# VH-VL binders against Zinc finger CCCH domain-containing protein 19 (NERD): the designs that were tried, part 7

Target 1, 84 residues: Zinc finger CCCH domain-containing protein 19 (NERD), of Arabidopsis thaliana (Mouse-ear cress) (q9siv5r801to884)
Amino acid sequence: SDETMEWASKELLDLVVHMRRGDRSFLPMLEVQTLLLAYIKRYNLRDPRRKSQVICDSRLQNLFGKSHVGHFEMLNLLDSHFLK

## First folded at step 15 (VH-VL)

Design n5 (from z3 with heavy chain S30N)
Fold by OpenDDE, fold request of step 18:
Structure n5 (fold): chain C 84 residues (1-84), chain A 118 residues (1-118), chain B 107 residues (1-107)
Amino acid sequence: as target 1 above (84 residues)
Amino acid sequence: QVQLVESGGGVVQPGRSLRLSCTASGFTFNDYDMHWVRQAPGKGLEWVAAISYDGRDKYYADSVKGRFTISRDNSKNILFLQMDSLRLEDTAVYYCARDEWADAFDIWGQGTLVTFSS
Amino acid sequence: DIQMTQSPSSVSASVGDRVTITCRASQGIYSWLAWYQQKPGKAPKLLIYDASSLQSGVPSRFSGSGSGSDFTLTISSLQPEDFATYYCQQTNTFPYTFGGGTKVEHK
């Protein structure tokens, strides 16, 4: 879908727009997960000591509401950010 | 030395249950997500289940969903796989593996074999 | 599920040969791709992670490349101990799927 209406929370859309260079069109959950993981790798946000954790930057703190989040936890939390 | 050691495999009858264990040593167990991977004789690798570091989140392959339960005891450094309603197609060597934050499974046990009898 | 198409299924080679194995994902997986080596009766051994990062202790003759959907494992000069089965794996999306494997055997 090319629809750019509000399909996700502003926090999730901020991540999507950042990774897609301004493209706000709808993405299904699996593609959003892919973008999130790519984001984490791109900015080296994985905790080097706790190998299941992400050290959230400002964008991810806004998304997940915490400074640290588990890998599996954040994947599951994405669902709550979809408005449909 | 970092290592994983599986146990609990054996010969079972279809429909029965079996509980596999994986004991971790040499690293901080509760910092890692953990997985089970199986391999049928002469076949390739098949991901089975995953559990988060704190045991709160779990994922399963469709082939085992509703029958297998992954769990962990971080106080004892043990990963478990409860296998219920076992089927012939569950025949495999079962490996536990450590997840290096989705980079890869960098540590594997030597596996425990599950086979079936009539 | 993300399908991992690995090719070839087998390859006959000699010591010193350059061996190339490919893995194609049905969806984009960024660089969440690992390569493993497995010998009979043994557990898989991690060779490459993050598509192109060499695991500690793995000989430099092993290398990985690719991003998105197409990935390659290369053995620049095959050694006797390299005859084994190799697997790719995506760790982008659950379920974490493996390729079908490539058996590297003696010519």
Scores: ipSAE 0.868, ipTM 0.949, lowest interface PAE 0.5, mean pLDDT 96
Fold by ESMFold2, fold request of step 18:
Structure n5 (fold): chain C 84 residues (1-84), chain A 118 residues (1-118), chain B 107 residues (1-107)
Amino acid sequence: as target 1 above (84 residues)
Amino acid sequence: QVQLVESGGGVVQPGRSLRLSCTASGFTFNDYDMHWVRQAPGKGLEWVAAISYDGRDKYYADSVKGRFTISRDNSKNILFLQMDSLRLEDTAVYYCARDEWADAFDIWGQGTLVTFSS
Amino acid sequence: DIQMTQSPSSVSASVGDRVTITCRASQGIYSWLAWYQQKPGKAPKLLIYDASSLQSGVPSRFSGSGSGSDFTLTISSLQPEDFATYYCQQTNTFPYTFGGGTKVEHK
């Protein structure tokens, strides 16, 4: 689909579709944050030593452009992925 | 041996400023995001502010936005809360707390009391 | 913002009683919920994180259950040291809101 016609970047939609069993319907920021945190917990992506960090898997590296991202930092980075 | 110790509370006049400090020991301070929580006498807990491990990302409760500033000095292992334009409704014990990667606040300080005269 | 509705606001109980405290979030928060105990003049103490995980050093008579939006703290057999105020907290999104508290008092 054409990225400019969607409510979110392709990287964010990939996360949403994965977590919602194919549903790509619009989600507000609070619900996207909820899904992101659930994803991180489901796949055990929290750094066991640095208790402020995410160790990104391939999907989160595509989303954030980093191999590691701060917990609070990633919340700020989500805004740019909303296209509406 | 993990410890948080607040200081800087006291009796102030409304409209004035006060700076609270929270000194961390027994853990690697810059591995953790940090928070301030307050509790008015006889009332419940109210989250006040948060700061990321590196000090770059800050979040505030609506009741304190524009008046309070959270900061940290990682070289000294100190968390700060600068409180400007203080109001009677800011009367509380102020706690600093360590964020265990959003699971909970696992370590709390003893609290420092902010109250008003005249 | 996520509102946390905690009930009851107080309970009178005796040593040995089973005490149940509930907490409801205004939206789903998965398991991002913590429970704290607070005694007068003291800082809150973490009891439960991740909705049901017992913090190290907390007695096993404390348990947490629930997910999504409805959560419960249970004290299976109240001890004299358990008379205190209990708070839930969500850590899903800022502001990290607390419930209003439940005071557990001896009859």
Scores: ipSAE 0.813, ipTM 0.926, lowest interface PAE 0.6, mean pLDDT 93
Fold by OpenDDE, last read:
Structure n5 (fold): chain C 84 residues (1-84), chain A 118 residues (1-118), chain B 107 residues (1-107)
Amino acid sequence: as target 1 above (84 residues)
Amino acid sequence: QVQLVESGGGVVQPGRSLRLSCTASGFTFNDYDMHWVRQAPGKGLEWVAAISYDGRDKYYADSVKGRFTISRDNSKNILFLQMDSLRLEDTAVYYCARDEWADAFDIWGQGTLVTFSS
Amino acid sequence: DIQMTQSPSSVSASVGDRVTITCRASQGIYSWLAWYQQKPGKAPKLLIYDASSLQSGVPSRFSGSGSGSDFTLTISSLQPEDFATYYCQQTNTFPYTFGGGTKVEHK
């Protein structure tokens, strides 16, 4: 879908726009998850000591509300950022 | 010295329950998400369940939802799989595996076999 | 669920042969793709993670490539100990689905 409605929170859209070079069109949950994981890998945000954790940068801190987030926890929190 | 050791497998009747255990050693258990993967005789690998490092989040394959429960005791370095309402199609070697932050399962146990009698 | 289509299901090869196995994901999984080797009666062994990173201790004749939805495992020169079954796995989305497997057997 090419819907450009406000389909997600500002924080999630910030991530999406960043990864998609300004494209803020709708993405389903699976694609959003893929982008998030790609973001984490691209910026090397996985905790090298705690292998279940992400060390949040400013963008992810805004998204998840914490400095560290578990992998599974992070995925579950994404749902709350969808507006439809 | 990093190791996972499964136990609890055996022969069971359909409809019965069985609890598998996986004991971890040689690493900080509570830093890792953990998984169960099974393999039916002569078949491929099938992901079964996952549990977060702190035990708060769990995921299940559709084939076991409502019947299997994954849990862990971080104080004892043990991962569990409670299997209820067992079915013939649950016949498999069950492996526990360590999640290296979603890159892959880098450590596996030797597996424990679950089979059925009439 | 993300379906992993692995090909071929089996391959007959000789020592020294170049062996190529492919996996296609039903949707983009970036580089969240792992390859495993499994021998009869043994647990799977991790070979490749992050689509192209060689696991520590794995011989350099194994290599992985690809991104997005198409991935390849290559054994540059098959050795006697390489006859086994190989599986790909995506770790992008739960459930963490595996490919159907590829049995590399003696020609």
Scores: ipSAE 0.858, ipTM 0.947, lowest interface PAE 0.5, mean pLDDT 95
Fold by ESMFold2, fold request of step 18:
Structure n5 (fold): chain C 84 residues (1-84), chain A 118 residues (1-118), chain B 107 residues (1-107)
Amino acid sequence: as target 1 above (84 residues)
Amino acid sequence: QVQLVESGGGVVQPGRSLRLSCTASGFTFNDYDMHWVRQAPGKGLEWVAAISYDGRDKYYADSVKGRFTISRDNSKNILFLQMDSLRLEDTAVYYCARDEWADAFDIWGQGTLVTFSS
Amino acid sequence: DIQMTQSPSSVSASVGDRVTITCRASQGIYSWLAWYQQKPGKAPKLLIYDASSLQSGVPSRFSGSGSGSDFTLTISSLQPEDFATYYCQQTNTFPYTFGGGTKVEHK
């Protein structure tokens, strides 16, 4: 149907296609959150000292606009990446 | 060394309010997200609420949304649970717990009991 | 919400027995699973995090396994101090739901 309209920002789609081996089909917020947490664990991005923080790699820095982001904070930041 | 101590539980009438406190010591309080968990007598554990390290982000179980408010004072190392419009089903021991970056709750307080009189 | 189904609800066992407790998540949670031990009148104590990682100070007779939606806690040789109730918890998605518990009691 509308191939030019994407359900998410290019930064979020980059994360999704990376984790889903190229699949860019729609994911609801819950599944995106699950995928994001899996990404963080896979690449060992949790701050070993501040046990509430993510140390962003380049992909997460593009997604969140910060070098560090809070665990609960990042869940709230995802909403703006879902395009209406 | 590392310790969480709850207080503020007691016997109350339904529909009333109660404020629970959790005092943290022995660790850097504002490095951690924090939670409340409750356990009704003879029953299992139920997650109640969470608050981010800086107090900005809050999450609640559906059973308490709109009635309970989680908050924290990082200058005093205190976590709070304001419990409004209390119901009989809120009868429980309430625990505060420290979040180890979503791996688990690695430190728990001893709990404070909330009950009702007829 | 993610439901956590714990089995069995209770088990009667003797010192020295091997005890196995299972936990199933209603959705995939990768390895975001913890196990706790609770004795009457006491707070829960963390045993296992990340599905299989042993918390510091926990005896090696405790082990965890599984990923995705199916998880197991094993006590290889039950000791007298292991009679307690055990809970699993998922930490993938709020609410961070617990299993219903498994009471391990003396035969």
Scores: ipSAE 0.817, ipTM 0.925, lowest interface PAE 0.6, mean pLDDT 93
Fold by ESMFold2, look of step 16:
Structure n5 (fold): chain C 84 residues (1-84), chain A 118 residues (1-118), chain B 107 residues (1-107)
Amino acid sequence: as target 1 above (84 residues)
Amino acid sequence: QVQLVESGGGVVQPGRSLRLSCTASGFTFNDYDMHWVRQAPGKGLEWVAAISYDGRDKYYADSVKGRFTISRDNSKNILFLQMDSLRLEDTAVYYCARDEWADAFDIWGQGTLVTFSS
Amino acid sequence: DIQMTQSPSSVSASVGDRVTITCRASQGIYSWLAWYQQKPGKAPKLLIYDASSLQSGVPSRFSGSGSGSDFTLTISSLQPEDFATYYCQQTNTFPYTFGGGTKVEHK
């Protein structure tokens, strides 16, 4: 509803509020990357064989649009989730 | 046995180019993101560049951005660093390193030295 | 960029001493912190990953602790082969910055 005032896409905000217990405040790219990596470690989403891959859960599938995403690839995909 | 072996270092003049190679063996090379790290003589370690497992995503330290290009040939298990517009401050031993999904660089090569004639 | 402040820059120590090295990140990096040992003329060797996990083949006298922004490497009883330079590295965010190093040298 209030997307014209939001700093991020719905999908990114869902991750942020989950990890920050409801806090939707602006977070710069560096801190979003930190939070995303913490999420991946917390939920053990790293592929144990392909040591460059994330096995996406439902939240990350919504965010990235893929069932698997590369570690470096996901950093590039974040940019489009920041809204002006 | 897992190993990385760098080559292509040598003595160059400022402003010239040099291409470093890193040959991987004993593991599935394209399962891993890869990095270059350098160390100036008597100095600490400096991260230089990274490349994704498939070669599509690349990241560089500000000190080399626009001058160095990281690449890989997964069919030959080789990581490359193309170093253009070389400067005196690029004098270092250059290591390639394997990325264990951001936990650490678990495998390093022996390094290759880049120095300048003066 | 995340700055990694490592201290001390050098330690003069004897065999049998407990050696403690600290590393501070300029922002929170959770546990994305590795420790390496480097001997002259050699590549760095991984000791600790994930702040406190001991790499396979590393002696148990090495331990890592900390999370967030303050981290410690401890050598519980220094051995002759432990005279080396030690580096911390954060792997949270590019550039993957290293600490300035700590040279552990014979008293």
Scores: ipSAE 0.808, ipTM 0.924, lowest interface PAE 0.6, mean pLDDT 93
Fold by OpenDDE, last read:
Structure n5 (fold): chain C 84 residues (1-84), chain A 118 residues (1-118), chain B 107 residues (1-107)
Amino acid sequence: as target 1 above (84 residues)
Amino acid sequence: QVQLVESGGGVVQPGRSLRLSCTASGFTFNDYDMHWVRQAPGKGLEWVAAISYDGRDKYYADSVKGRFTISRDNSKNILFLQMDSLRLEDTAVYYCARDEWADAFDIWGQGTLVTFSS
Amino acid sequence: DIQMTQSPSSVSASVGDRVTITCRASQGIYSWLAWYQQKPGKAPKLLIYDASSLQSGVPSRFSGSGSGSDFTLTISSLQPEDFATYYCQQTNTFPYTFGGGTKVEHK
């Protein structure tokens, strides 16, 4: 089923499951981006000084492999987490 | 103190090229993603292009893809818009704008006008 | 692309009136919604960000509300300097898109 299919990396699915209260069913790229932005806003991870940067928490560090990531860079990196 | 100033607009012929510049001052330019937004005479606002703080990532509106190129020189605090293969429908005031982390464009330039001659 | 449907396209009002402008997104954008004011021959001015946060220096008679797909800009008591065109914008997904605008003009 779509709920058990590995359509994304473990790190991205962790974010999706967290935001969707356990629902790991497939989401298209644009909806994943929306979810990621919502996550960043919810946990206030935007850098207050560097207005293009995200200060990655543990979950985002696992996802992006760095402690800080640019907004646009972050969005573009999501593509590599989709399993094709 | 915080300011954006566009330049480079003018009257051009269709098919020609034009390069717009936007000079930033009063803030740390390389901390911000930047955008171009245009407005045709008597019309609404249209997002044109975006560039990341480090210049590595870019986005374009479909209406300008393949014709316009956004770039920046962080050492000089300048944002650019290279416009090639210009069309009559590109007639507009072009604004540069600072991105406050995707929430909104909080700083805008005064705009520079691009028009066409027969 | 996310379409932003702004309504009304124009409104005739008097000083002191309550003015309400709506913006509907074709899909959910959470609170990634901004409102701008623009006067003739001038650049847009940011009024509201994050759907409901008042930009510094903007009068408190301006307010924004909504989340998801439906958003509202309210001017509680229209002042003479408020006659202008207003735009909403989503910054959730590229390409960023603006509403069609609402012209607030004298009755």
Scores: ipSAE 0.860, ipTM 0.948, lowest interface PAE 0.5, mean pLDDT 95

Design n5 (from z3 with heavy chain S30N)
Fold by OpenDDE, look of step 17:
Structure n5 (fold): chain C 84 residues (1-84), chain A 118 residues (1-118), chain B 107 residues (1-107)
Amino acid sequence: as target 1 above (84 residues)
Amino acid sequence: QVQLVESGGGVVQPGRSLRLSCTASGFTFNDYDMHWVRQAPGKGLEWVAAISYDGRDKYYADSVKGRFTISRDNSKNILFLQMDSLRLEDTAVYYCARDEWADAFDIWGQGTLVTFSS
Amino acid sequence: DIQMTQSPSSVSASVGDRVTITCRASQGIYSWLAWYQQKPGKAPKLLIYDASSLQSGVPSRFSGSGSGSDFTLTISSLQPEDFATYYCQQTNTFPYTFGGGTKVEHK
């Protein structure tokens, strides 16, 4: 079933599973973006000085490979984490 | 004082080009993603385009994709909207707006009108 | 695209009235919802961000509520300066989209 398939990278699934309390079933890109934004808000990761960027925690550093990432940039980077 | 000021609007003919400018002041321009939003006379608000703080990433509404180009000069604190192949349905007041990291557009310019000759 | 359905399109009210405007998103947008006020010939003004956070300088009679897909803007006691058009906006997903607007006018 879709719940056991690897539809995304390990890094992205880690974020999804965290936000969905263990549910790793498939999500469309738009819902993944929603979860990412919710994650950033939940843990208050927006840079208070650079208003277009996020200060990545360990999970987001693992996902994006950097300590800081732009809003638009991270949305674009998500595409590469979907396994096609 | 935080401020955005649009300019470049005017009367044009269909098929022609026009470039709008938005000058920012009172804040660190290159820290913010920026947007264009338009409003046709007597109508609602329509998002047009967005550009990241560093100018590397851009998004467009389907209605303007391939015709409009958003850009910025962070050294001069200016946001641009190059409008090519203009159509009658592009008639609107064009606003530039500052993005407060996806929460909302907290700062808007006064707008600049783009209309067509009759 | 995410469609924002705003209702009502217009409302007639009197000073002192409680005014409620709703906005429904075609899909979940968490709390990435903003409310704006616009007066004729003026640019929109931000009222509420993050669905329920009051923008600095905005009177406390304005409030926002909701999460997911259904959102509400409330004016607890309408004042003369509140007659205007109001818009919701989702900032969850590109393209960003606005509601159709609600004109609050004199009864």
Scores: ipSAE 0.851, ipTM 0.947, lowest interface PAE 0.5, mean pLDDT 95
Fold by OpenDDE, look of step 16:
Structure n5 (fold): chain C 84 residues (1-84), chain A 118 residues (1-118), chain B 107 residues (1-107)
Amino acid sequence: as target 1 above (84 residues)
Amino acid sequence: QVQLVESGGGVVQPGRSLRLSCTASGFTFNDYDMHWVRQAPGKGLEWVAAISYDGRDKYYADSVKGRFTISRDNSKNILFLQMDSLRLEDTAVYYCARDEWADAFDIWGQGTLVTFSS
Amino acid sequence: DIQMTQSPSSVSASVGDRVTITCRASQGIYSWLAWYQQKPGKAPKLLIYDASSLQSGVPSRFSGSGSGSDFTLTISSLQPEDFATYYCQQTNTFPYTFGGGTKVEHK
């Protein structure tokens, strides 16, 4: 998509722009989820004790509003960041 | 040792209900997301359902959505699959599996068979 | 949904042979790809996770490679106990999906 308007919250766009090296063009939900998982792996944010949770860095704290977030919870929360 | 043990399978009639159980031991059950996977006789693996560690979030395959319900009792270390409105195409060995945070299913039960009678 | 195309569906091989199985995802899944081994009447066994990480206790003759959409499982030297069916699985997005399987059988 060539959409360059604000299609998502500033918090989600911050993550997308970071992972896509400045490209803020539209991405569908499935691709956003993929980017999020890649981000978590890249920065090793999985909780070593709680195998279903992520320890949020500052970027993810801004996105999810908490210091820890579950894998499934995290994926579900992304929907609220898409602007309609 | 880490272990998952399924139970509750059997022979049922179409349209009936069946409840499968999966008992976990040897690890902190409430730290892990859990899944059900099934395999029809002589066929491949099919993901069925998933439930978050706290039981709040659930996902289902389209083939079972509206008919199956995944749940868990973390106080008893048990995973459940309530299967309603059963169909012949639901014939399969049903496995429960532990989710190692999207990497893979590293622990599987031995499976429990669900079949149908006329 | 993400479709996982696994090939070949079956392969005839002998002990000592190099066996290669391919899995292609309909979309990019980075490295969220697992490989399993299954023997008749048994539950699947995890072999490889994160596309290329060997699961603890799995022999080193098993290896995984690839990223994005194309992935490969390799058995460098097939052993008698390796005759089985192998499956790939993407864990990138729900619904999780498996490949169709590859049966490695005696030549």
Scores: ipSAE 0.840, ipTM 0.945, lowest interface PAE 0.5, mean pLDDT 95
Fold by OpenDDE, look of step 15:
Structure n5 (fold): chain C 84 residues (1-84), chain A 118 residues (1-118), chain B 107 residues (1-107)
Amino acid sequence: as target 1 above (84 residues)
Amino acid sequence: QVQLVESGGGVVQPGRSLRLSCTASGFTFNDYDMHWVRQAPGKGLEWVAAISYDGRDKYYADSVKGRFTISRDNSKNILFLQMDSLRLEDTAVYYCARDEWADAFDIWGQGTLVTFSS
Amino acid sequence: DIQMTQSPSSVSASVGDRVTITCRASQGIYSWLAWYQQKPGKAPKLLIYDASSLQSGVPSRFSGSGSGSDFTLTISSLQPEDFATYYCQQTNTFPYTFGGGTKVEHK
């Protein structure tokens, strides 16, 4: 059921592949959001001073196109990375 | 010194509108996402709405979508909840809460009660 | 939506008792789980965040454990001031959702 087709942007797939150890199979939006939150926690990317924002590493800068991103903003931006 | 103080609750008639306010002090208000949570008398906690630190993004519970509007004035350190088309099931103590980066709500207001007259 | 099933709904205990409260999420939420304490007429108070991290100022007799979908709040030795209602909350996915609550009362 889960195909290894190109279902998302290169930037999002890079994150997914990293977190899933090479598994490129499709994930629904809610699972992608969960995966993103797990990534942020794993690498301690939350801004210690601005408690609503993330300090983007290279991977997240590539994904969101900015050095800092808001929590809610980040979740909403994921939609544009899903391919139809 | 970190504090949230709510106001605006009261007795209303069904179908009417009410606006709640939450004033923040003791911290940098515009660095935090904020939430409203309500609790009906003798019942549990129910998340109501959330707003991003800059006011650009908002989320709502299905039970209030289309009727409630969350907003904020960062220049005055105030969070708002505009409640329109109020229903009897909206009876509750309404709390504002500070979001500590999705980990939890670490600061809460004292709550303000919204009730109805028949 | 993610449903949080909390159990038991109530528990009778005595001072010094070990109290355990469980919370199950309808889907995986990693460690995005918080525990709160609430006393009558008061706002909820944060106890545990990130499933197992103790909030500053909270006594060490409180502890949280679990990951994925099953979580536990433990009070190692119940004190008089611990009689209250406790709630779990998931912050993984909007809409955020709370458990139904557990009232810890005198035996």
Scores: ipSAE 0.840, ipTM 0.945, lowest interface PAE 0.5, mean pLDDT 95
Fold by ESMFold2, last read:
Structure n5 (fold): chain C 84 residues (1-84), chain A 118 residues (1-118), chain B 107 residues (1-107)
Amino acid sequence: as target 1 above (84 residues)
Amino acid sequence: QVQLVESGGGVVQPGRSLRLSCTASGFTFNDYDMHWVRQAPGKGLEWVAAISYDGRDKYYADSVKGRFTISRDNSKNILFLQMDSLRLEDTAVYYCARDEWADAFDIWGQGTLVTFSS
Amino acid sequence: DIQMTQSPSSVSASVGDRVTITCRASQGIYSWLAWYQQKPGKAPKLLIYDASSLQSGVPSRFSGSGSGSDFTLTISSLQPEDFATYYCQQTNTFPYTFGGGTKVEHK
């Protein structure tokens, strides 16, 4: 798809569209972070032992390129998914 | 027992530096993200800084960015706060706190006081 | 930043009273909210996490409710050891802001 016309990467838009029932409208960084955390809680993706880690499902693995990602690390990785 | 103990507070002149330490015991330190929170005398709680479990990712309140540096030594189970260019508004009790995966800060130290003299 | 508006700033109460404290976030934070108790000269103590989950070792007279942006801490029957200051905190987004506090003091 033509990512230069979209506000976000394909991988981030996939998460947004999933959580918002198809709505792909722009979300600012704060609201994207909130949506990501809601996703993690909904699908129980927090590591129950290492209290700093996310155990990525397939969607988050596409988004972050890892099978495990740190809670703080993922927040830093989001910026590159916003297209300028 | 799970414990956090702060040290390094004291009386200092404005513009000087202090380094606070927080020693952790009774749990696997590098499983957890860690935070500093401060409380000015008679005032509420203010979040100051956070550091990831491995020390790679750091976040700061706007009031301290560029002046304070959070760090950790996982081999010694110590969290640090380097406070440079101290100002009178930095007067507070400083607490270290353990992050329970964003649910809450479930363990706190007893705090260390930073204050000033002329 | 997410502002946390806590009310009231203080409440005068007697042992046995039901005390209710509210906290409002400036945007939705789902259930990423914690409540703390603090006594003078002491560190804060966690009471409630995830908006309504009781921390281990906290008496059942404490309860939390709410989701989204409006949250409540309730003490069902105030005890002498419950005179303290209470803080809410959002943990949705940095900075992890605290409410301004509510001092619960005896009449």
Scores: ipSAE 0.808, ipTM 0.922, lowest interface PAE 0.6, mean pLDDT 93

